VH-VL binders against Beta-L-arabinobiosidase (hypBA2). Designs and how they scored, part 19

Target 1, 158 residues: Beta-L-arabinobiosidase (hypBA2), of Bifidobacterium longum subsp. longum (e8mgh9r892to1049)
Amino acid sequence: TNVDSASKSTTNVAKDADVTGTTYAEKDTNYPAKNAVDGKTVMESFWGTKGSENKTDTLNIKFKDGKQKIDDIRLYFYQSSSSQTISGYAEPANYKLEYQKDDGTWAPIADQVRTPNYAGANYNRIQFTPVETTTIRVTFTPQAGMAVGVKEIEAYNT
Below, E stands for the ipSAE of ESMFold2; O stands for the ipSAE of OpenDDE; V2 stands for 0.75 times the mean of E and O plus 0.25 times the DockQ between their complexes.

## First folded at step 8 (VH-VL; framework fv_ebrasodebart)

Design c27 (from c23 with heavy chain N52S N57D; at its last look DockQ between E and O 0.53; V2 from the best seeds 0.00; counts 0 for: pae E 4.8 > 2)
Fold by OpenDDE, look of step 8:
Structure c27 (fold): chain C 158 residues (1-158), chain A 118 residues (1-118), chain B 108 residues (1-108)
Amino acid sequence: as target 1 above (158 residues)
Amino acid sequence: QIQLVQSGAEVKKPGASVKVSCKASGYTFTNYGISWVRQAPGQGLEWMGWISAGSGDTNYAQKLQGRVTMTTDTSTSTAYMELRSLRSDDTAVYYCTRDHYYGSTDYWGQGTLVTVSS
Amino acid sequence: QAVLTQPPSVSVSPGQTASITCSGDKLGDTYAYWYQQKPGQSPVLVMYRDSYRPSGIPERFSASNSGNTATLTISGTQAMDEADYYCQAWDSSTALYVFGGGTKLTVL
């Protein structure tokens, strides 16, 4: 497990956000999108893409308090590791971060510094040039034969 | 061994209803969904809709909206498909299928011929 | 809803390689499935999620997806492989699956 000792900002603006996923929840209601923003990083609460018909899946996160300034995103990925975990999950091969502009169009979050550089199990930190937006989205590309599980997405203004 | 066993052939008049059953065995019924597919004589496969055996949630093909109802009985591990207001072009073999864990379907029933004729 | 297009028929001699294509705009974003159906029988899943083979399906069956085209390949085609083959894919806009029109594979 990759653990970053970097301090967290006080306010996670993504918590309890209006969140939607591209997976069809009807096939697996145990891992709804809301789990990705419920403030928990525990293994028992995650959004999962197992069974998804999409080659890539996206979480859309609309902040509950309107437009936010953010420069730090934390992604916690579920990983199958033992008999105590649900099989078939790994960190994504890649992920993409975007924010919604005022005109409603989407733009990539620029100047990202990722820790680790490539998606790792559990904790990932993405620092970037501050953006102001009401909504962000994260698009995940799974590893071959694996699904993506997101335990939590956090967003901060540091 | 996973099996889906469907009810027998049906002959119906136009305007009548038919209810086809599909008994599942060999797996945990509520962990999967059931889909229904039909095939008119000499034609291709047509997706009718699906039901989640656990939640009961359904989604039907638009052309069948209002005429089709899919249900499950978890106590008997049986899925049901009712088609109402039957017409001649509903004549087909109807299949139940188990949802594949990673996507579509993996196991199929033997099919049920429903003939609609005056 | 989404449309998947297959050739209506494909012919091969025994031992040759058969290729059946399935084209659709959704195949770039969703997975392809393949079913084999012989006369008077239920369809059988032969390939899932573009390229995975279910247990019990011979290794001579393979599949791939490039762009908006999925391809089912049968190497060393045998007489027993003569059947109708259907591709399938998920339509996220309707939350339904769609089948291709089917391909009749004839082994000469």
Scores: ipSAE 0.603, ipTM 0.844, lowest interface PAE 0.9, mean pLDDT 92
Fold by ESMFold2, look of step 8:
Formats: structure tokens, sequence, C-alpha cells
Structure c27 (fold): chain C 158 residues (1-158), chain A 118 residues (1-118), chain B 108 residues (1-108)
């Protein structure tokens, strides 16, 4: 990390995380799950769900440095446009955020303030009461007829 | 017109191998996968596996791993399925089918009867 | 959903509605596909991704998939619809496609 670990961190603890997507969502090998945590928010580096047989798809993100305190998640979606070559992608209709508790069970991230309130085309910021966890997961529900592309997911303690 | 044309019927003894060919025409071969499906006499359809004609990636049914190999020749738009160590319960009609990456198998070959008997 | 369960047979009178079910744990979380097979012929895709009809399949074919059950429905059933019908879905636990056992539709 390039920041002082003693201060309130600007470190993205999800960067280079151990990440897995739901199995069928990775059928398009050009857009693997690792692209969502490589620290790039540009158009060609995204995890894509095009071709998924699942009606929702999930990213599971295990932080490389173990348990982290986080209160801020940022999601960057890929959106197909006339200026981009990859068709069939739009921001999801909705997304659900969960964290893994010490006992291995999953809990929803509570008290979220989302900016924007609904999934926005590119940048989405989700602020919440801090949790301590090793692992988060995000479940995406696509818009009808579209797939979800995640350019990056970031997690911070702000 | 889109077609998948398979090789002819075969009679084999237990322990032998069989290699069935499937020649595709009328579409861009490398944009699709090929699935192989078999049907024993009087029984239902059994998915054997698939191959991406574009990447060469394969995925085989667990029951058949170690005995099956699927390949393609993109220069002739032909898929192949080889089944080794044949047993009498491998007697079936073997189909190739075009597999869209989104799960649709929309064009089927005519089937190849493989009979395994002593 | 390692196994997709279909009734072995369904019988209907001409003009009536036939309903063929396909059951699997959380099957509605994946897309389902339906194939028709007549004796001595290759299977034909009749419904895909739950409820979409391929070009050339009559409007009397429809389908749905939710919860643990996908259903193929044929309204105004005709003698030519007599065939075996198979459902297919993705099994995410094994990363494999699975077919149901098949249902013989008889039109008497």
Amino acid sequence: as target 1 above (158 residues)
Amino acid sequence: QIQLVQSGAEVKKPGASVKVSCKASGYTFTNYGISWVRQAPGQGLEWMGWISAGSGDTNYAQKLQGRVTMTTDTSTSTAYMELRSLRSDDTAVYYCTRDHYYGSTDYWGQGTLVTVSS
Amino acid sequence: QAVLTQPPSVSVSPGQTASITCSGDKLGDTYAYWYQQKPGQSPVLVMYRDSYRPSGIPERFSASNSGNTATLTISGTQAMDEADYYCQAWDSSTALYVFGGGTKLTVL
C-alpha cells in the first residue's frame, strides 16, 4: 500500500484479492473475475456475466491481508455504448452486499447509504456502519436482456 | 444452410475405441461450441461434454472423464469425439450439436450409432 | 440440482392443454431448455432460456421456470405434438449440463 497504515486509510483492501465469481458467469474467459480487483476502472478490464446461465451472479472477494475494517465500498460498472465495442452490458438492476462473519456465516451490510440510490452506470459508492471481515460478496441482478460487467470493486476504511 | 454431418455407424468390441466426426457448415465454426450427447436404445439423452471451437477448451461429464477426448479441426470445421475402453453399456446413438455459449443447442447432427458387442 | 425429474408420461386429448413438468432443486435460479424428439429423429429445441420460443416453433408452445419447477405447456395439442420431451438445465455445482429423464406425450 502507498499510504500510512496508522491513518484513516485510502487503501483499497480489495485490490488483488482472492476473487471467485459464480461458475457459469466466468464462461466468457475474456472477462474473468480477477479483472474486478486489479485496480483498473477502464473499460477493457472487467468481470463479465455475458452468457451466464444464472439469473443472478455473485463475486466473492477475500482480502489478501486478512481481516479488515471497512465502511466504504465502490462499484464501477461497465456499460455498453456507441463508443465501446463490447455489447450487451449495462449496470445491474440491483446489487446486494454481504460480509462474512467470524463463524463463517454471511450477514447483510446494514445501514447503507448509496450514491446513487439505484445502480448507476459507472461509479457507485456505498457507505455503511463499519464491519470487520475477511470476505465480502456482492450479488448482482441484471437488467432484463443485459449482462453485468464489473470494472472494479474497491473497499476502504474512510 | 446450417448443417452438422456425422460419420457413419460403427460396430466395436469391448475394450476398443471409437472416434466420431461431426462436420459443420453454414456458420462461423469458431463462434460456437460443440456438445456431444448420447442416447442408449430406448433411453433418454445424456450430455457427454462440450468443446469450444474457438478456444479449444473442453468440459466433460464426470462419469466419462479419463475415457473421452473431444477435439476440433478449425481448418475443416470438424469436431471429433473419441471414447476409449468401450463397454457394452456404451452402445448408443451419439449426437453432436451446436452449442451457443448461452446454453442453447439449436442444431443437431443426424446421430451415429455405435454398437459394442462381443 | 444434479438430477432433473420429469413424469415418464403425459396423456391428453386433441385440443386440450398438455403440461410437462421438470423438477430440480433451485431450478428457477438457472435457465431451462426444452427439446422435442420424435422416433428415429434428432431432438429439436422448442423452448429456450425458460420462456423464449425459437423461430418456427408454433405459438401453442410456451414455458415457464420458477422455484424448483420448469413447465412446458402446449395449448390446443395436436397429434403431431406426440413425442418425447426433455428439459435441460445447467448444474452449477458440477459445471455440467443435465437433461431430465424425458416425458412421453401421448395424444389420443
Scores: ipSAE 0.159, ipTM 0.674, lowest interface PAE 4.8, mean pLDDT 85
ESMFold2 (binder alone), look of step 8: mean pLDDT 91; pTM 0.922

Design c28 (from e01 with heavy chain S52N Y54G N55S, light chain Q49R K52Y; at its last look DockQ between E and O 0.03; V2 from the best seeds 0.00; counts 0 for: pae O 14.9 > 2, placed apart)
Fold by OpenDDE, look of step 8:
Structure c28 (fold): chain C 158 residues (1-158), chain A 121 residues (1-121), chain B 108 residues (1-108)
Amino acid sequence: as target 1 above (158 residues)
Amino acid sequence: QIQLVQSGAEVKKPGASVKVSCKASGYTFTDYGISWVRQAPGQGLEWMGWINAGSGNTNYAQKLQGRVTMTTDTSTSTAYMELRSLRSDDTAVYYCARDLYDSSGSYFDYWGQGTLVTVSS
Amino acid sequence: QAVLTQPPSVSVSPGQTASITCSGDKLGDKYAYWYQQKPGQSPVLVMYRDSYRPSGIPERFSASNSGNTATLTISGTQAMDEADYYCQAWDSSTAYYVFGGGTKLTVL
């Protein structure tokens, strides 16, 4: 069908998605990938890459209700800011958004408008020309000496 | 069977208007869009614009802004394309096509038979 | 404005493989679509979303997208494949559909 861009939804289609991360160490069990899509933006629930030996790490998010149309992604990054937070975390130096095409290959989400322009602590909004896909992935490049923590990933059709 | 059937050939004078119809059948009309594409003699394909048959939203090529109007009649599953202030370089075969849209690409899977519009003094 | 560039013509002998290219900026980020048009006829969709065939299109038709170039490939080319071929993509920057200039395929 021809989806009209005028249709708006406030439903987060990424919530409770099938999510996998590139970090699988037992010590990371306290910060599993599912925390990135559990609908919470609180500091106590996040996916963390601390201890990762990878240059970049990736979250793969497969929507639970099949193919979705999305044009707005929200990324919430964990940041070490006090003695009450886990040390060693900061927003990534950069992140990449991709969607899976029908043939299974990956393509970048094009025409992104990011707010802020560069990754910031906590709330980040990415607006783009709507894509239809069952799966998106986000690849994070950490700052030097820091790990990446993702409190939540949200996806909308606005 | 999906079909798009267009109205017959037109001969117009410069400055006149033409309205081409495109009757769709074999599918739910309002679930798709209609695009109009024209082809001047011996030339390539040129996209003119699209209309969402469900919402009525339109998008026209910049060069045709102000001269073209696309409409639909959902009761008859018919799309219309009106082109005004005709000039000689508007002489072309005009096609309607079923429009499938997404952000990564849109395509036209069924086409009308075409309507020749000739503009001559 | 995005431009899709095709070779004006391609020639192939029957049974040989024909390749038609379509180049454009950022085409690698978008799906490519292909249309066949024979003289006096309406265009026919032959490939959509880079590499999918509509029902009724022979398997000898295939397509791929690498970098900023999409390619339509016709293996075992037949006389009936002689036609004009157009690539097409959505230009999100202008919100326009864009066609390539077309390629005339001649089967010798």
Scores: ipSAE 0.000, ipTM 0.552, lowest interface PAE 14.9, mean pLDDT 90
Fold by ESMFold2, look of step 8:
Structure c28 (fold): chain C 158 residues (1-158), chain A 121 residues (1-121), chain B 108 residues (1-108)
Amino acid sequence: as target 1 above (158 residues)
Amino acid sequence: QIQLVQSGAEVKKPGASVKVSCKASGYTFTDYGISWVRQAPGQGLEWMGWINAGSGNTNYAQKLQGRVTMTTDTSTSTAYMELRSLRSDDTAVYYCARDLYDSSGSYFDYWGQGTLVTVSS
Amino acid sequence: QAVLTQPPSVSVSPGQTASITCSGDKLGDKYAYWYQQKPGQSPVLVMYRDSYRPSGIPERFSASNSGNTATLTISGTQAMDEADYYCQAWDSSTAYYVFGGGTKLTVL
């Protein structure tokens, strides 16, 4: 029924995942990768890349309950503003989504429909042909002069 | 005019400690980091670590962990690097450098004049 | 693991183009930086974030970084460019900044 299907489709399988980010020399701000999967989209609970030496930075998200079928990823970006006062953050210039196959290799997530098409401040929804995987990774390319802050990444089977 | 002025040359015995100072002027000291880089005679540059002048947070090169301490005194705009348990292969010129970092990493835009530390017999 | 390899020396005539390479595993995934050091002097930043030139550095200095190799290029090389040149990048495996071994540029 709709109720059962809606309940299953609203379960965020990325919440509290085992998450790692690409490493860099943390100079000042410590916004660890765990903040991207803690279920909080409030200000200052984000994974931040300020000070990163990498041209792109990656989050690897291993689902806590093992292999999941997913077709819907949601990304929430931190953007510095008068009310979000941690400076130097904006949505990335772009992002790349991949899933881990059973043989351990990575493949791009196919047939994506992104809303919005370019990375938007705060909420981004990516719908795609379902995959079964234990792990997704997202690679972020920052805007020039800015860092990327990821408030949350969610994954659903809708 | 941005300037980093380091303390004078030092001669030390093996097993001793050395503390090199780096006095900054011409900018807001607490807005930047200080990196320390050394250069043994006739050799290349080796990064030792850094300190955030505002927060006091540090990160040290792995090979020096346990032997190095970096501090600041914000009232005098001065950074310090202390290296303990000196060995003859610690003989080097020690540089401080202003560490400017942003979303794209960090780099060393202004350097002190260097401090020769000699560890003799 | 954490090695940035540079040629020990490069020799050019005045007016020629000098090219100094810096090789490291997946170096193009990181920002690369270049420093010039003249005898008896402190290092000077000459290129940052792969290809940006600081104010006061002559336009004949340029740089690139892709794949496993960063390259510093000096066009129209002058006697004043004679120096040691060091590349620098972050190394994830040892969690610190790595300098290349340095390249002595000689201008004949």
Scores: ipSAE 0.282, ipTM 0.719, lowest interface PAE 3.5, mean pLDDT 86
ESMFold2 (binder alone), look of step 8: mean pLDDT 90; pTM 0.927

Design c29 (from c23 with heavy chain D99E; at its last look DockQ between E and O 0.63; V2 from the best seeds 0.00; counts 0 for: pae E 2.9 > 2)
Fold by ESMFold2, look of step 8:
Structure c29 (fold): chain C 158 residues (1-158), chain A 118 residues (1-118), chain B 108 residues (1-108)
Amino acid sequence: as target 1 above (158 residues)
Amino acid sequence: QIQLVQSGAEVKKPGASVKVSCKASGYTFTNYGISWVRQAPGQGLEWMGWINAGSGNTNYAQKLQGRVTMTTDTSTSTAYMELRSLRSDDTAVYYCTREHYYGSTDYWGQGTLVTVSS
Amino acid sequence: QAVLTQPPSVSVSPGQTASITCSGDKLGDTYAYWYQQKPGQSPVLVMYRDSYRPSGIPERFSASNSGNTATLTISGTQAMDEADYYCQAWDSSTALYVFGGGTKLTVL
């Protein structure tokens, strides 16, 4: 809740990051991976996995400002709810968070406190012991018969 | 009724090029991809590549990189596949097929026989 | 590159259940598709995304994909099911589709 110094930031360090999705998901040019980091949580701006040939799909997010200290990730999922929404989307059954170490290898983000504990329909907050990294990745396992839409992923130092 | 109608059979010499057409009807052409698949005599199916009819983006099989060009003409709802520097082992029936981005290759052209002989 | 291996042939008697396998590295990470091709005809999609059947395909066709092996199953086989069958899957490492080598189903 409290952000008040140069060692902390209220800014989303994932905004406009260098991001990639799975190669099959990117064949749907209406919902490209860049939509997950454009700073918008509106329904029209999301990365969508509908039609993906992969049973899990991964976003890699390389921060535009280089190495950042982060302790707080926020995930916003798209969900289908009416004839005015794109059909076939729900929050994932599971998601996995990793960060890239200085030597280029990957480690799980440990000691997570997730709110909610299981993936929620829209807003998800993940708090953890701070890590310093240039890059995070998130791997999504969809619910059976559904695709995953990511409206935004944000990263903060709170 | 959705249909893909291909151009007629071709006979070519080694080193020549061939351009096969695939005219789509019965659906919105720019909403789908077109894949090209070939089948040599007595052999199985081989995926050659894909084009997004809306964007023009392409993805080619690695063994064909530099020899193949896939294009579309959205005004006539027609996809084209050009194969250059033909070799005798390019003799095959060439199919176009419509792709939905849910991974269905749900409609196939009738096939175009291309024969490469010296 | 991912290689999809199918048996070159399968023989069954009418009314028997035919099983055609397709195996490959990384197949369990992706979905599998099945095509039927009769002599002189274009291929026809018979199963997609592991286990779904397109409209118009008889219910005796079913499929699964587990442990890097996909299986097409035809129960109560009929003479009209005699054809070549191909599996297909996406190879995420190359961003390309690949086909299996094909299986000739003979109904005797």
Scores: ipSAE 0.287, ipTM 0.702, lowest interface PAE 2.9, mean pLDDT 86
Fold by OpenDDE, look of step 8:
Structure c29 (fold): chain C 158 residues (1-158), chain A 118 residues (1-118), chain B 108 residues (1-108)
Amino acid sequence: as target 1 above (158 residues)
Amino acid sequence: QIQLVQSGAEVKKPGASVKVSCKASGYTFTNYGISWVRQAPGQGLEWMGWINAGSGNTNYAQKLQGRVTMTTDTSTSTAYMELRSLRSDDTAVYYCTREHYYGSTDYWGQGTLVTVSS
Amino acid sequence: QAVLTQPPSVSVSPGQTASITCSGDKLGDTYAYWYQQKPGQSPVLVMYRDSYRPSGIPERFSASNSGNTATLTISGTQAMDEADYYCQAWDSSTALYVFGGGTKLTVL
C-alpha cells in the first residue's frame, strides 16, 4: 500500500471525535461512523456507505477537545480486492473537505495539496493552509456501482 | 424460487389489533429485511416501515409510531406486523416485501386484506 | 415530509413510448425506485436506484433521474404494460421511504 508511516509523528486530533454519517445506521450496524475515527486503519474497521440511499455521503467530525488547528488530513479508503474483503467497495470518485467557521457556516478547505492527486485506495494525504475549527466534514462521491468505505480519518497540525 | 406468503384476510372491530404474518422462502432470511406497505381501497401505496431480519432493528413511519410493531422469527423465516388501536382508515391491503439491508426492495407478498368496521 | 409528485394518468397507443415523471426535491440527492401494479395484484419492482433494471423486467423499461425529476420510460409499449406505476424515494430528513401518488398508464 501507499501508507507513509513516517508521517504519523504528530497527534491525531480526529481520533475518538464525535462523528456522524449521512447513512442510516439502522440498516447496517456493522460499519458505523465511529469506525472512521477509532484510530485503526485495519480492514476490519471502517465506515461504509453500501446500501446508502444517498448519492453522496458525508462524515461530520467534531473534535473532542474543542477547536483545533489543522493543516493535514489523512484519509484511508477501503477497497474490495479479494475473497477476504467485503465486495462492492472502492475509493471515491471524488471527495470534498470543509470546515465549520465560527459563525456555524461551512467553508471549503482551501489550497489543498492531495497525494495522490486523485483518490486512491487506502492512504490519501491532504495538506492545506491551516484552519482553526471545531468540526470538519468530508463528502464522498462514489464510483459508479460502488460504495465508499472509510477506514480512518486523521487530522494533524504539522 | 423466492416467495413471500402472507396470512389470510382479517376482519376487525375498531380498537382491536391485527397481526399479519409473512413467511419467506427461497433465500437467506437474515441477509435481508422486510418492509411493510399498505394500500387503502382505490388509493396509493403507503410505506409503513421495515425490519432488519438479521439484527432486528426497525424503522417505522412516524404516523404509525406507537401503534405498529414489526418482528421476525428467524427459526421460521417469518416476519410479523402488528397494528393496534385499529380504526376504519386502517382498512387496506397490507403487503410485506423483501428489502436488502443494503437498500433494494424487490419481492412482494400477495397482500393481506384487513377490514376495520363496526 | 417529502412529497413525490406524479401525473395521475398517462395514455399511449401500442408501440408508442410512454414516459412517467416523478418530481420531488429529494430526488436530486437520493435514488428513485419504480413499481408496477396491475389490478388485483401486488406491486412489482421494475426499476431500482434510478436506472437499474431487475432481472426479468423487459428491456423496454428504462429510467433516469435528472435534477429533481425521475422518469420511467417504456418503449414499444404493449397492452400488458397497462397498470399503475409508483415511484419511491428515501427521505433522509425523516428517515422514511415515500411513494408518489401513482400514475395510471392506459394503453389505447
Scores: ipSAE 0.605, ipTM 0.848, lowest interface PAE 0.8, mean pLDDT 92
ESMFold2 (binder alone), look of step 8: mean pLDDT 89; pTM 0.912

## First folded at step 9 (VH-VL; framework fv_ebrasodebart)

Design c30 (from c25 with heavy chain Y102W; at its last fold request DockQ between E and O 0.56; V2 from the best seeds 0.00; counts 0 for: pae E 4.0 > 2)
Fold by OpenDDE, look of step 9:
Structure c30 (fold): chain C 158 residues (1-158), chain A 118 residues (1-118), chain B 108 residues (1-108)
Amino acid sequence: as target 1 above (158 residues)
Amino acid sequence: QIQLVQSGAEVKKPGASVKVSCKASGYTFTNYGISWVRQAPGQGLEWMGWINAGSGNTNYAQKLQGRVTMTTDTSTSTAYMELRSLRSDDTAVYYCTRDHYWGSTDYWGQGTLVTVSS
Amino acid sequence: QAVLTQPPSVSVSPGQTASITCSGDKLGDKYAYWYQQKPGQSPVLVMYRDSYRPSGIPERFSASNSGNTATLTISGTQAMDEADYYCQAWDSSTALYVFGGGTKLTVL
């Protein structure tokens, strides 16, 4: 079982954010994007890309309180591990973090320190030089033959 | 074994309606979608739309909006496709297909010929 | 609506390798599917998610998808492979699948 090890020392500004995903949930399974920002890191609540026809999928997260300064993002990935889990899910092969600039264009979040260095099951922490933005997006590349499940995305100003 | 068995051929007049059935077996019906594809004589395949057998959610091709209705009966594991206001150019073989979560359509019905003629 | 373009016909001799292309804008960003259809029969899925073979499909069938083009390759083509082949991909703008126009493969 996946165990969370993250400390909740600051306010998660991504919680209850306006979130959209590139997958079309109505077609297949009902694991909506809102599950990725509902404040829960439990296995029962995640955004899933199973059935997605895209080779990569993206979550767009618009903070509810407007422009935020952030320097710490935490990603919790769903992983299939037993008969009690939904099959076919693993941490992504890669993920990309971007923020929306004031002119509306997107830029990569620079100077990232990732822990672990490569995507791992459940808890991932990304620390970076602070950015100020209303919106971030995360693009996921799945492992071959697997889908990506996101239990939660958190954003902090530490 | 997974099977999709469709209803028999239909002959209709212009303006009439047709309802084709597709009985699924060999799998959990509500875990998959059903898509409908038609093929006019000597022509290619045309996607008509899909239905989520679990939720009942549907999406139809724009050109068929208002004339097509897809439904499912979970108690009988049967999908239905109704096409109204039939025209001659609706003459085609109509297929139901299982919409797999890892792919589009992995199993097909045998097809139902619908002929529209005055 | 997205458009997928296929050559109308391809001819090969027995034992040769057949290649059927499917072109579409940013098709490589999506998964491609291929169907085989013989006269009077329902289509059969022969490749899914770019390069995976369903159970029962011979290993001589392979496929790839990158850029704007998906390709179905049949090595050691046999007479039984003569059929129409259709590519397919998801259109996110309409939330529907789209078929290519189909390619008639003739085995001479």
Scores: ipSAE 0.701, ipTM 0.870, lowest interface PAE 0.7, mean pLDDT 93
Fold by ESMFold2, fold request of step 14:
Structure c30 (fold): chain C 158 residues (1-158), chain A 118 residues (1-118), chain B 108 residues (1-108)
Amino acid sequence: as target 1 above (158 residues)
Amino acid sequence: QIQLVQSGAEVKKPGASVKVSCKASGYTFTNYGISWVRQAPGQGLEWMGWINAGSGNTNYAQKLQGRVTMTTDTSTSTAYMELRSLRSDDTAVYYCTRDHYWGSTDYWGQGTLVTVSS
Amino acid sequence: QAVLTQPPSVSVSPGQTASITCSGDKLGDKYAYWYQQKPGQSPVLVMYRDSYRPSGIPERFSASNSGNTATLTISGTQAMDEADYYCQAWDSSTALYVFGGGTKLTVL
């Protein structure tokens, strides 16, 4: 296989992206939006919505290298499961993926194949018809009484 | 029993400063924010800003930016609001409240009357 | 800064249902809170996160929030319910809470 194919299959274009969240994060600096793109999927490196006054919250991820072709997004959710975890977090009830078109407007990412079909604790893979974009956003609807923690979001051209 | 107890009433001249205290008890002080709200005579409630008692992070209403400072002393579980360069339209009752937090209710201090008069 | 608009006053007869509205752009995307304030007293939270009632608040208090409007409802209104009522919500653009202008409830 050629170098381009191998490089594309392993390149996470979302790492160190310019990321913003819609959360209450200015009141809680422990779990900032940048944790969702820092390349870490460990227990305590996550973006958290605990304390949010919004009924849904959104991460906006602008790729640092500009326009990218992507067809594969991976989402890693934090879950509160024991006294060793931070309380009040579960995977979202659902999530919505969008990309920014050249004119600055937003469109849904079409033809998604999700593994698992519903948001699962930790690893979620979303494959789709390729798009070319500078920016993706994901909107999370939490489970009742819970907050959403995102350990990482990754984007690939596979 | 959660309680917020504020310092007593103040009478100030224009151009002076005032510092209102808010002593918290009955909960872990550093786990919650403290917000400050004021109410001028015959008027509605006006949000002034907040402080995270754990981090010291603050955010102030734009109208008050540059004139207000909110601080905490975690060793005494006390929040402070200082308002400088007082004007007659700063006459109000000043409340502290434990900022409501996801899954909890808030609590209010008894209020502190600050009168600014010549 | 977001603006939460309330009617300045609402009047009802004893035993009737009072409804107090709070309007703001996309207010249903935020949690709404309601406070009661009687003369000479600190505000008291009467509804939180749209529709939940704190311990000690009578069951005749209820609330809803959808679209651009939150509504506080008091059924079987009593003279003791006469007060000023304020809605509150988060304003994402300023990272601050905002209060509505207040509504004086009069029970005739």
Scores: ipSAE 0.246, ipTM 0.704, lowest interface PAE 4.0, mean pLDDT 85
ESMFold2, look of step 9: ipSAE 0.175; ipTM 0.629
ESMFold2 (binder alone), look of step 9: mean pLDDT 90; pTM 0.917
ESMFold2, look of step 11: ipSAE 0.235; ipTM 0.693
ESMFold2 (binder alone), look of step 11: mean pLDDT 91; pTM 0.923
OpenDDE, look of step 11: ipSAE 0.530; ipTM 0.829
ESMFold2, fold request of step 14: ipSAE 0.099, 0.068; ipTM 0.634, 0.644
ESMFold2 (binder alone), fold request of step 14: mean pLDDT 91, 90, 90; pTM 0.914, 0.917, 0.919
OpenDDE, fold request of step 14: ipSAE 0.538, 0.549, 0.577; ipTM 0.836, 0.836, 0.841

